# Ledger of designs, part 29: VHH binders against Uracil phosphoribosyltransferase (upp)

Target 1, 214 residues: Uracil phosphoribosyltransferase (upp), of Aeropyrum pernix (q9yen3)
Amino acid sequence: MVAAVRVIGGETPLARYVLKVLRDRTTGFPEFRRYVRIAGSILAVYIAGELGWVEEEVETPLGAKAKELAPAGPVYLVGILGASLPMVEGFASMMPEARIALVAARRVEEPGRLKIEVYYSRLPRMFDGPAVVLDPMLATGKTVAEAVRLARDRGASKVVIGSIIASRQGVEYISSLYGDTPIYTLALDPELDENYFIVPGLGDAGDRALGVEP
Below, E stands for the ipSAE of ESMFold2; O stands for the ipSAE of OpenDDE; V2 stands for 0.75 times the mean of E and O plus 0.25 times the DockQ between their complexes.

## First folded at step 11 (VHH)

Design q7 (from n6, 21 letters changed; framework vhh_7mjh_2; at its last look DockQ between E and O 0.87; V2 from the best seeds 0.68)
Fold by OpenDDE, look of step 11:
Structure q7 (fold): chain B 214 residues (1-214), chain A 128 residues (1-128)
Amino acid sequence: as target 1 above (214 residues)
Amino acid sequence: EVQLVESGGGLVQPGGSLRLSCAASGFTFSSYRMSWVRQAPGKGLEWIGRITSGGSTDYNPSLKSLVTISRDNSKNTLYLQMNSLRAEDTATYYCARTYTWEVTYEGKTTEWEEYDYWGQGTTVTVSS
């Protein structure tokens, strides 16, 4: 099964503008964080379609009835620590009741292998609803894959991935492991460099988001 | 607005039984984990047990033989059946919408329950 990939930059110019700002090497960290947040919000709009909703009737101040939607249950955001902080906040601003889970991972260098180790996690013992894994950069896919695994193992009813930029390799990797996991990304870039950075990408999202100037 | 309303408390003799109810509204009750907790006079909060959306239960080991938690999702109601009540079971009982969290750092794991909503409580007094 091949994971469904939705490239939002192809659907709305706003996403492309966000990418313009984020990809620009001259963009400073305040603006970078701001637009990472905006990216998170945009992703929330699209990923919301993957989440469960129930119709709910409300009474308006006029005494009239209206039918709208409410979440079918708890929603979890799983943020990959570091660069995802503004992204998670942006998403959460659109769904304020979403619970925020966190995962921190590090690269363990092995000869000829890139190993990812999760050294910190704040997760529900059991997910009582869908999980949205958020990482600005879906590069190799290994870090995101770990988060997806953790969510799945802990009973998430559905796992959806949101990224600002995904690489072809990263998407393929996720697809090979979790074909039923939809991926939403603002852009799909063609390749990784020798340091596993997405090209053209936007550089190091962590550094840029945390205040390292380009 | 999320609301939880406990009921069924009152005066009961030692050895008696009591069934508490918690009426939930303002959210999809069937999707959430729920817990019962209690607070005796002058004591801290004590966890009684939890029930998942699917009906799986966990209990405080010290109370497991005396309590049963159940739920009726069609009625948006949580229940606490208590048997063989003792004086030490005198407390205000609360139902709470529950999240169970785990933090793992470098292989060390800790867990806790988070209650984002709970009711006003219902008081149970066990006395002869």
Scores: ipSAE 0.730, ipTM 0.884, lowest interface PAE 0.4, mean pLDDT 94
Fold by ESMFold2, look of step 11:
Structure q7 (fold): chain B 214 residues (1-214), chain A 128 residues (1-128)
Amino acid sequence: as target 1 above (214 residues)
Amino acid sequence: EVQLVESGGGLVQPGGSLRLSCAASGFTFSSYRMSWVRQAPGKGLEWIGRITSGGSTDYNPSLKSLVTISRDNSKNTLYLQMNSLRAEDTATYYCARTYTWEVTYEGKTTEWEEYDYWGQGTTVTVSS
């Protein structure tokens, strides 16, 4: 489980501060939305190492040359429509050239089966660069797994997952399907409850991020 | 900064040929899809074709017999070869860095092109 996951809360106190704000049941809209955006920016810092970079020479105002880095090619952010919107914006603010793709999914009732249906997507026809799948809450992992599948089917040779909180169950599910897909999350929580909420978690990220009453 | 600079336009007789160039700088040219697009006077934009980073091409079906898109990644240059030019090919020709998107809603898919950077264009006039 741990082999496929990087837990940012163990690497910087800023992630723990963001988690404190987001987990606190008294944090209201729009402050919750603002900190979801900040979490996205933190993820960008940590996920950047997965994305591929080239040296680029620049000339400073002093007329001197320096070698720095630029993205090696296109970078795609794949947002799970709903709660991911502020998180995607926060990530994109750190990498303004990133292209934004969207996936919307819903549960479809089937006798004897749980089915996730992607009813809307806006995806590149082919991913000509790495894809970062962003979902604030990696709970069961079902929707994220479908987004990963869609990116891989469209040619993404590198897919990375970013979340604010992941459950152990969700990480195990993703690892069983896509064992070479890194997961970056601010926190890794041990359980899902009977309603599939991450515990201790932060509640319903969608309701809290979009201003819908809980 | 990303720059795309077209060149090679000018006056050409009907039936003639012309090769346009697009010099790219400020990004890793070899990693991006590119398109040629044109705009005839008083008309909307018309997509000519696209080329992937690996050199595969797709063309507007109404133009495919007249044009060839190629790229030289070592020179950061995109090319448009046009043959058998007609008066209706008079237009400003643009190169653009492009993404091809698919929107799927309830099982139905629509494709479209996004152009994030454009050149200033080069004008081709086909006239006697």
Scores: ipSAE 0.510, ipTM 0.779, lowest interface PAE 1.9, mean pLDDT 89
ESMFold2 (binder alone), look of step 11: mean pLDDT 82; pTM 0.781

Design q8 (from n6 with T110I; framework vhh_enristomig; at its last look DockQ between E and O 0.80; V2 from the best seeds 0.00; counts 0 for: pae E 3.0 > 2)
Fold by ESMFold2, look of step 11:
Structure q8 (fold): chain B 214 residues (1-214), chain A 128 residues (1-128)
Amino acid sequence: as target 1 above (214 residues)
Amino acid sequence: EVQLLESGGGEVQPGGSLRLSCAASGFTFSSYRISWYRQAPGKQREWVSTITSGGSTDYAESVKGRFTISRDNAKNTLYLQMSSLRAEDTAVYYCARTYTWEVTYEGKTIEWEEYDYWGQGTLVTVKP
C-alpha cells in the first residue's frame, strides 16, 4: 500500500472477484453494470474510514440504549458522468443521505498535450463536508484532478478519490497535485496505451456500463 | 425525525427588536448549515441569513447590519436577533436546513437552493 493509495484488491478477495467479472471481455452489459454498482458499494465500506463520524445513542425496540455511529455532517459524492453512474448508486446505497454532485468532461484537441474541458457540473456552492470523487477509471487523472480542484475551491477540507482501476500514471499525477488526497481503488494497473486507456484495464467502462456499445 | 421549531415571533413597533429561536432535534445540529428564510404575504419565500457549522455567517442585503444570526450548539438552537425592524420585515420566518447548488453548462451558471427540512414558521408583524 503506497502512502496516498489503497489497493482494495490486496485486502479482500471480494474485490478480486468483482475485478474478474469486470475485466472479462465476455461479461455482458447488464452484468457489467451490476458489478460496477457492487464495486461502488465495496468502495463505500473502505472509504468510510476516511469520513467523519460521531457517536449517536439510540433506543432499541427492547427499550435498551446503544451507542452507534452517524456521519458527522454532510457527505458529498462527486460522480464523473457517464461510467460512474452505477458506481455512484452503489456507493450511495451504503450511505443514503450522501448528496450527489456531478461533473462531465470531454477531451479537447490541443496540439502537444491532452486537454480536458468540464462542460457541465452540478455542485454545491460550498462543500461543508467531505467529498468523495468517483470515477471507475483513473487513467491520466486529469478529469479527477479537476473534480478535486472544484471541490477544494468550494471549501471541501477533505477529498477522497474512489476508482475501480487506477493507472500508475494517474496516481502519480494526482499525488503531484494533491498529495494529501487519498486514493482508493480496486486495482492499480501499470500502464496507459497510446489512447490513454488503462492496460490491462477492462476496456471502455462507459460503453460497457451504459449499454451503448461494448 | 428531524425537527426544526421556530419561536419568538410577535408584534413590534417600527424600529423595535425581536429575537427568534429555532430548536433543532433529530440530527447533529453542530455539523449542519442552517438558514433563516421568510415569506411576506403574497410573496415568495426569500433567504434571510445563514450560519455554517464553523460559525461563518452571511446575510441578505435587505437585512444586513440589522439582523444577527447565531447558534448555540450546546442547546441545539439557532437564533436570529432582529433590530431596527421595518414594515417590510413583516413575514413568517422559517428555520431551514438547506444547501445552495450551482449548475454550470458551457460556461453559463445558474444557482438554486435545495431543501431537506423546514420548520413550521413563526410570524413577525411590524405594526404601522
Scores: ipSAE 0.306, ipTM 0.727, lowest interface PAE 3.0, mean pLDDT 87
Fold by OpenDDE, look of step 11:
Structure q8 (fold): chain B 214 residues (1-214), chain A 128 residues (1-128)
Amino acid sequence: as target 1 above (214 residues)
Amino acid sequence: EVQLLESGGGEVQPGGSLRLSCAASGFTFSSYRISWYRQAPGKQREWVSTITSGGSTDYAESVKGRFTISRDNAKNTLYLQMSSLRAEDTAVYYCARTYTWEVTYEGKTIEWEEYDYWGQGTLVTVKP
């Protein structure tokens, strides 16, 4: 099974505007953080469709009844540190009761391959609902894949990936491992460079989000 | 709004039985892990039992074999059947919506249970 990829930039100009700001090398870190947060919020709107909802009746101030939706259960956000911080916050602002899990990983370069090591994680022992893995940059896909694995191994009922920019290679990699994992991204870029950065991408999302100027 | 309301507490003789209830509202009860805690006079609150959304149960050693946790998802209610009650079981009993977390750093792991909502509690007094 090939993972379903939804490219949101093709669906709303707002996503393209967010990408415009984030991709622009002249965008400073305050604005970069702000728009990473906005990206998280946009992703929440779309990814919400993947999450479970139940109909609930509420009484309005007029005494009338209305039927709306509530989450079917706990939702977990799995933020990959550190660029995902504002992204996670943006998503969480749309779903305030979502639980936030964290994963930190480092790249270990070995002869002939790039290895990912998770050196920090704050995770539920068992997920009692769906997990949304959030990483601004889905580059090689290896880091995200590891987060997906962790969520799946810990019983997540569904895993969905949200990124600001995904590479073709990253999507293919995720698809090869977890074909049933939907990927939501604002943009799908065609390639990675020799340093595994997405091209054209937006540079180093971590550095830019944390206030390190390029 | 999430609410948990405990009931069923009271006075009972040693060796007696009591059934506590926790009525949940404001969330999809069946999807969450729920736990019982208790706090005896002058003591810290302690974990008593947990039931997962899948129905798995766990108990503190002090109550294992005597207490039974269960849930009725249709009624959004958590239960604690207590038997062979002892004086040391005297406490205010609380139900809580809970989560078990693990933190791992460089291969070392710690874990704990968290909660996001508590009830007001129900008092259980075991005395002759």
Scores: ipSAE 0.620, ipTM 0.869, lowest interface PAE 0.5, mean pLDDT 93
ESMFold2 (binder alone), look of step 11: mean pLDDT 79; pTM 0.762

## First folded at step 12 (VHH)

Design r1 (from q5 with T101E V104E; framework vhh_7pa5_2; at its last fold request DockQ between E and O 0.93; V2 from the best seeds 0.81)
Fold by ESMFold2, fold request of step 15:
Structure r1 (fold): chain B 214 residues (1-214), chain A 129 residues (1-129)
Amino acid sequence: as target 1 above (214 residues)
Amino acid sequence: QVQLVESGGGMVQPGGSLRLSCAASGFTFSSYRMSWVRRAPGKGPEWVSTISGSGGSTDYADSVKGRFTISRDNAKNTLYLQMNSLKPEDTALYYCARTYEWEETYEGKTTEWEEYDYWGQGTQVTVSS
């Protein structure tokens, strides 16, 4: 376990209930997709503290004034295409003005290593505010690391990572590259298997979230 | 409630100058990129200029480079466009717009564009002799 990780399952039983549904092998589509969305909303509640806020005064229907908070500026969600889409929607439902950026990656055949190629991206030319990188499964961490790099290269001074399940290996990989980049996840699982699936995990998040068979 | 209100338009002779203003409210003005966009009679919207939230970065359409200057006063929540050496082809309705700049890359091919999420009502600039 790496100290830079915040595990939401230890902070609210709602996260454990979401995990129960998502981990259960019998949960089908579209219920899986619904709960990936719910996980995104939970992440928004917890990640909000990392984002910039300003005080704003409002008048209530009683004619009284109250000081509350509004986003200090743009907030960017960076979704890893595939399983993250429902998660991004769940997060965005809590912060409707957040801008949505996208990254798609594939495995490439490189001798002696797992290599990731980003073949599609839709990104701000410049991040004028914090970036939240969302990927349901932080397994090896390689795709998330590329998304973090892209955001930082485009001026993001604050990057936060949100996942449903992270592996210890993935967290250590991110920590080795990006110092004190906070990682918020519902669960932290101990290992990856030989095919880079998180164990106990929930299977293939992409297949289960998108309704893709075999 | 985001509001953008343009002012400062009018009639001017070719070679003349005008300064447009845009009063912004309902958001943290200094955190957002802002643009001027214009619509000439019978034409679609044409990007004119963009400025970063801090004011440190500016960009201009080729048709206005060297003649127009975008600026902002973040203490007054106001965006400006100084328009010098005006030409008849500058005649248009000028809008202030809150801006996000995007880049899409697919298989090594890159496309860039601007997104405008809030606009003002515009201020008319007419250049004629």
Scores: ipSAE 0.662, ipTM 0.856, lowest interface PAE 1.4, mean pLDDT 91
Fold by OpenDDE, fold request of step 15:
Structure r1 (fold): chain B 214 residues (1-214), chain A 129 residues (1-129)
Amino acid sequence: as target 1 above (214 residues)
Amino acid sequence: QVQLVESGGGMVQPGGSLRLSCAASGFTFSSYRMSWVRRAPGKGPEWVSTISGSGGSTDYADSVKGRFTISRDNAKNTLYLQMNSLKPEDTALYYCARTYEWEETYEGKTTEWEEYDYWGQGTQVTVSS
């Protein structure tokens, strides 16, 4: 299976504007964090379509009845630390009852390969609903893949990936492992550099989000 | 809105039995784990039992294992706690709670806990001779 990829930048100019701000090397860290948050909110709008909903009747202040939707069950956000924090916040603001899970991973240098090690996780023991894995930068895909694996292994009913920028390589990697995992991203960039940064990308999302100036 | 309403509490003698009920509304009941938690006078909350959404998995505190049985009827949106062989130390206000189970791992060290985002008003259970 090939993972479905939805590039949101092609669907709304707001996403492109967010990318404009985030990609700009002159954008300072406060503004960067702000727009990472906005990106999370945008992703929530689109990824919501992947989640389960049930019809619910409500009584309005006029005493009339209306039919709307409610979540079919718990929704989990799995944030990849640390640049995802504003992103998770943005998403959660759109779905306030979503539970927030966290994963932190580090690169381990090995001869001939890039190894990812998860050294911290705050996850449900078992997922009772879908998991949305959020990482601003889907570069090699290895970090996100680990989060997806963890969610799947712990019984997530569905896993969806949200990123601000994904690389072709990253998307292909995810697809090769988890072809049934939809990917939502604001942009799809063509390549990685020798340090596995997305090009043109936006630099180091972690550093920029934490206040390290470009 | 989410509502949980406990009932079935009362006063019983040691060795007696009670059956608690929790009526749930305002959410997809069968999609959520549910727990019973109790608070004895002067003590903090104590986890009693948890049941998965489907009812296929149950867990109990050691203090009640073998005596209490948690169950649910998803068609009726109701959670139950059958309490047998009651002891004075079981005296407490019993709460029904919508539940998430969490596990945190850092550098190989793992901690687990339950999160309760909604509670009922509780039902009083008193075991006394």
Scores: ipSAE 0.882, ipTM 0.935, lowest interface PAE 0.4, mean pLDDT 95
ESMFold2, look of step 12: ipSAE 0.661; ipTM 0.839
ESMFold2 (binder alone), look of step 12: mean pLDDT 81; pTM 0.779
OpenDDE, look of step 12: ipSAE 0.652; ipTM 0.861
ESMFold2, fold request of step 15: ipSAE 0.621, 0.577; ipTM 0.843, 0.815
ESMFold2 (binder alone), fold request of step 15: mean pLDDT 81, 81, 81; pTM 0.786, 0.789, 0.788
OpenDDE, fold request of step 15: ipSAE 0.876, 0.877; ipTM 0.933, 0.933

Design r2 (from q5 with V104E; framework vhh_7pa5_2; at its last look DockQ between E and O 0.84; V2 from the best seeds 0.68)
Fold by ESMFold2, look of step 12:
Structure r2 (fold): chain B 214 residues (1-214), chain A 129 residues (1-129)
Amino acid sequence: as target 1 above (214 residues)
Amino acid sequence: QVQLVESGGGMVQPGGSLRLSCAASGFTFSSYRMSWVRRAPGKGPEWVSTISGSGGSTDYADSVKGRFTISRDNAKNTLYLQMNSLKPEDTALYYCARTYTWEETYEGKTTEWEEYDYWGQGTQVTVSS
């Protein structure tokens, strides 16, 4: 079956406004980077429902008691180094105690196939709580799938994916491997081009997010 | 508000025993790894022992293996350290700390460490005659 996909652009006009800014070819750095951070914050609001919460009592300055919620335990954000950095920061600003893990991957040469190598990681030895894998562009899904595998291999009981734009191909790929892994994205676009860019997409998220505008 | 309050320290003769306790509040205790860390006079912090949230996994510094036992009672939100066969070099301020474990890998090489985000104020253990 298909992984549960939640397209946030259909749920709040703020997500559509963020997409307008990010898709617009005329949006420059640092505006692009600023809105990648905002997208991360929006994702945090929506992904929070997946993370598990417990009731906690607090005392207000009035001496009155109120019951509110706190995360049930540790929460981990797994950023794919490069384009995800502003997005991870935006997410973390909404949940300041979330721990930040990092994965760096690159394509390796294999004729006719996209092969991904993780050459650097900074991960919990054990995930003692849910993991949120964050990548602005869920294109082929290959890199995200490796991050999901790493989190699961280290004991993560729940993994959730957050992206700004996902492709149908990427969603299908994740579903084929990890059908129990929810995907939250601002937009779901229909296609990849011959260079694996999402179409209509927003161009090269890495270049635009990290201070390179071709 | 996360609070960790250690107790059970004191003075004891070499070869003696003590049991340290740490009362936890303000968070879901059973969801977090916990550690004991000690600081001897004039020295930096030294990791002593760590226990998983469930209590199913424990680890110890070589200097205390076989003498110290970490445990937890999740129903009472309490962490324990049973300290047997105490030596003068065990003299230190003992802290209870909420713990995350990390691993960094690059070029096939790994570095591992503990992160402590909340600490108690410590309980003094003094081993002397």
Scores: ipSAE 0.644, ipTM 0.839, lowest interface PAE 1.4, mean pLDDT 90
Fold by OpenDDE, look of step 12:
Structure r2 (fold): chain B 214 residues (1-214), chain A 129 residues (1-129)
Amino acid sequence: as target 1 above (214 residues)
Amino acid sequence: QVQLVESGGGMVQPGGSLRLSCAASGFTFSSYRMSWVRRAPGKGPEWVSTISGSGGSTDYADSVKGRFTISRDNAKNTLYLQMNSLKPEDTALYYCARTYTWEETYEGKTTEWEEYDYWGQGTQVTVSS
């Protein structure tokens, strides 16, 4: 099964503008953070379609009844630290009742192998609803895959991935492991370089978000 | 608006039984974990029991294991706590609470806790001879 990929920049001019700002090497970290947040908000609009909703009747101030939607249950955001922080905030601003889970992972260098180690996690013992895994950069897919695994193993009813930029390789990797996991991204870039950076990408999202000069 | 209303409390003799109920409204009841928490006079809140949304999983404090049973009827949006073999030390105000259970792991060390975002007003349970 191949994971469904939604490339939002292909259909949303605002997403392309966000990408323009984020990809621009001259963009400083304050603006970078701001637009990472905006990206999170944009992703929330689209990913919301993957989440469970129930019809709810409300009474308006005029005394009339209206039917709208409410979340069917808890929604979890799984932020991969630390570049995802603004992204998570952007998403959460659109769904304020979403619970925020966190995962921190590091690269472990092994000969000829990139290993990802999760050294910190704040997760529900059991997910009582869908999980949205958020990472600005879906590069190799290994870090995101770990987060997906953790969510799945802990009973998430559905896992959805949100990224700002995904690589073809990353998408393929996720598909190979979790083909039923939808991926939403603002852009799909064609390749990774020898350091596993997305090309053209936006550089190191972590460094740029934390204030390191590009 | 989320509402939780406990009932069924009262005074019983040691060894007696009570069945507490919690009526839930304002949210999709079956989608959320629910807990009973109690507060004895002069003491902090004490976790008693938790049940999954579906009711398929339950957990209990050691102090009540074998004596208390948590259950739920999702069709009625109601949480229950069957309390048997009651002891004086079970005297407390009993709350039902909508529950999130978290687990934090750092470098292999894990801690777990529960968060409750909504509580009822509580129902008093008094066990006295």
Scores: ipSAE 0.599, ipTM 0.861, lowest interface PAE 0.5, mean pLDDT 94
ESMFold2 (binder alone), look of step 12: mean pLDDT 83; pTM 0.800

Design r3 (from q5 with R33W; framework vhh_7pa5_2; at its last look DockQ between E and O 0.74; V2 from the best seeds 0.00; counts 0 for: pae E 2.04 > 2)
Fold by OpenDDE, look of step 12:
Structure r3 (fold): chain B 214 residues (1-214), chain A 129 residues (1-129)
Amino acid sequence: as target 1 above (214 residues)
Amino acid sequence: QVQLVESGGGMVQPGGSLRLSCAASGFTFSSYWMSWVRRAPGKGPEWVSTISGSGGSTDYADSVKGRFTISRDNAKNTLYLQMNSLKPEDTALYYCARTYTWEVTYEGKTTEWEEYDYWGQGTQVTVSS
């Protein structure tokens, strides 16, 4: 099974504008953070369609009844630290009741391979609902894959990935492991460079978010 | 509106049994972990037992392990606590609570805790001769 990928920038001008700001090397970290947050919010609008909803009747101030939707259950955001922080906040602003889980991972360089080690996690013991894995950059896909694995292993009913930019390689990697995991991204970039940065990408999202010059 | 209503409490002699119920409404019951928590006079809340949304996972405090059984009927939106071999030390107000479970792992060390966002009014259990 091949993972469904939705490239939001292809259909939403606002997403392209967000990408314009984020891709621009002259964008400072305050604006970068702001627009990462906006990206998170945009992703929430689209990813919400993947989440479970139930009809709920409400009484309006006029005494009339209306039927709307409420989450069927807990929704979990799994933020991959630290560049995802504004992204998670942006998403959460759209779904304030979402629970926030965190994963921190580091690259361990081994001869001939890149290994990802999760050295910190704040996760539910078991997920009783869907998990949205959020990482601004889906580069190799290995870090995101670990987060997906953790969510799946802990019983997430559904896992959805949200990124600002995904690489073709990253998408393929995720698809190869978790074909039933939808990927939502603002942009799909064609390649990674020798340092596993997305090209054209936006540089190092972590560094830029933390105020380090790209 | 989330509502939790406990029932089934009462007075029993040591060695006796009680079955508590908690009727849930206002949310998708099966989507949430549920817990029993009790408060004895003069003491803080004590965790008793937790059950996953599906009922596939259960956990118990050491003080009640082997004597209490937590269960749920999602079709009835009801949580249960079967209490056997009751002791005077089990005397408390028993609450059902909607539960979130968390684990933090750092460099291989894991800590876990539970969060409760809704509680019932409680049902009194008194064990005395």
Scores: ipSAE 0.522, ipTM 0.814, lowest interface PAE 0.6, mean pLDDT 93
Fold by ESMFold2, look of step 12:
Structure r3 (fold): chain B 214 residues (1-214), chain A 129 residues (1-129)
Amino acid sequence: as target 1 above (214 residues)
Amino acid sequence: QVQLVESGGGMVQPGGSLRLSCAASGFTFSSYWMSWVRRAPGKGPEWVSTISGSGGSTDYADSVKGRFTISRDNAKNTLYLQMNSLKPEDTALYYCARTYTWEVTYEGKTTEWEEYDYWGQGTQVTVSS
């Protein structure tokens, strides 16, 4: 199967406004971080449809009853440290009871290969609810794929990926491994450069979000 | 809106039995792991037992294994703790808690713990001659 990709920039002008700010080379560190957080909140609105919900009746101050929705069970956010931190917070602000899991990876250089190593994780022992893997930049897809594997190995029956910008290469890589895993992204860009940056992209999301000037 | 209400505590002689109940409301009970945690006078909280959402997996502290049995009835939204062969050391306030289980792995080494996000008010168990 091929992973379903939903490109939010085609669905709301707000996503394209966020992308304008994030792509602009002149956007400074406080503004960049703020808009990464906003992107996380937008993703929460769109990804919510993939999560399980139950009807819940409430009584208003008027004494009237209304039926609304609540999460069917636990929801887990899996953040790829470090550029994902503001994005995870933005997502969590929309679903405050979601649990936050973390994965940290580093590049391992080999001739002709991009290889990653997960050296730190904070994960539930079992994912007894859906997992949302969040990484601002789905470039080669290798770190995201490992996070998806970790969640599935721990019992996650539903995994969804959220990113700000995904590359065509990264989407194809995820599809080759996890064709049933939906991908939500604000933008889908056509290529990666020699250093595996997404083009046109937005530069290094980690450096820009965490206060490191290029 | 999450509410957990324990009951069934009381005074009992050593060697006796009690059955604790915890009524749950305000969430989908069967989707969550649940635990019993106790607090003896002058002591911090001590994990007693944990059960999976389906009831198919259980675990116990060494101090109670073989004497206590955790169970749940998902149709009644109720968690239970059957306590047999009670000892004075079991005297404590017993809490029902909604549970998440976690692990951290760093360079291949793993540390595990439990998170409790909602608690009941507790039910007192007193074991004394």
Scores: ipSAE 0.493, ipTM 0.788, lowest interface PAE 2.0, mean pLDDT 90
ESMFold2 (binder alone), look of step 12: mean pLDDT 84; pTM 0.809

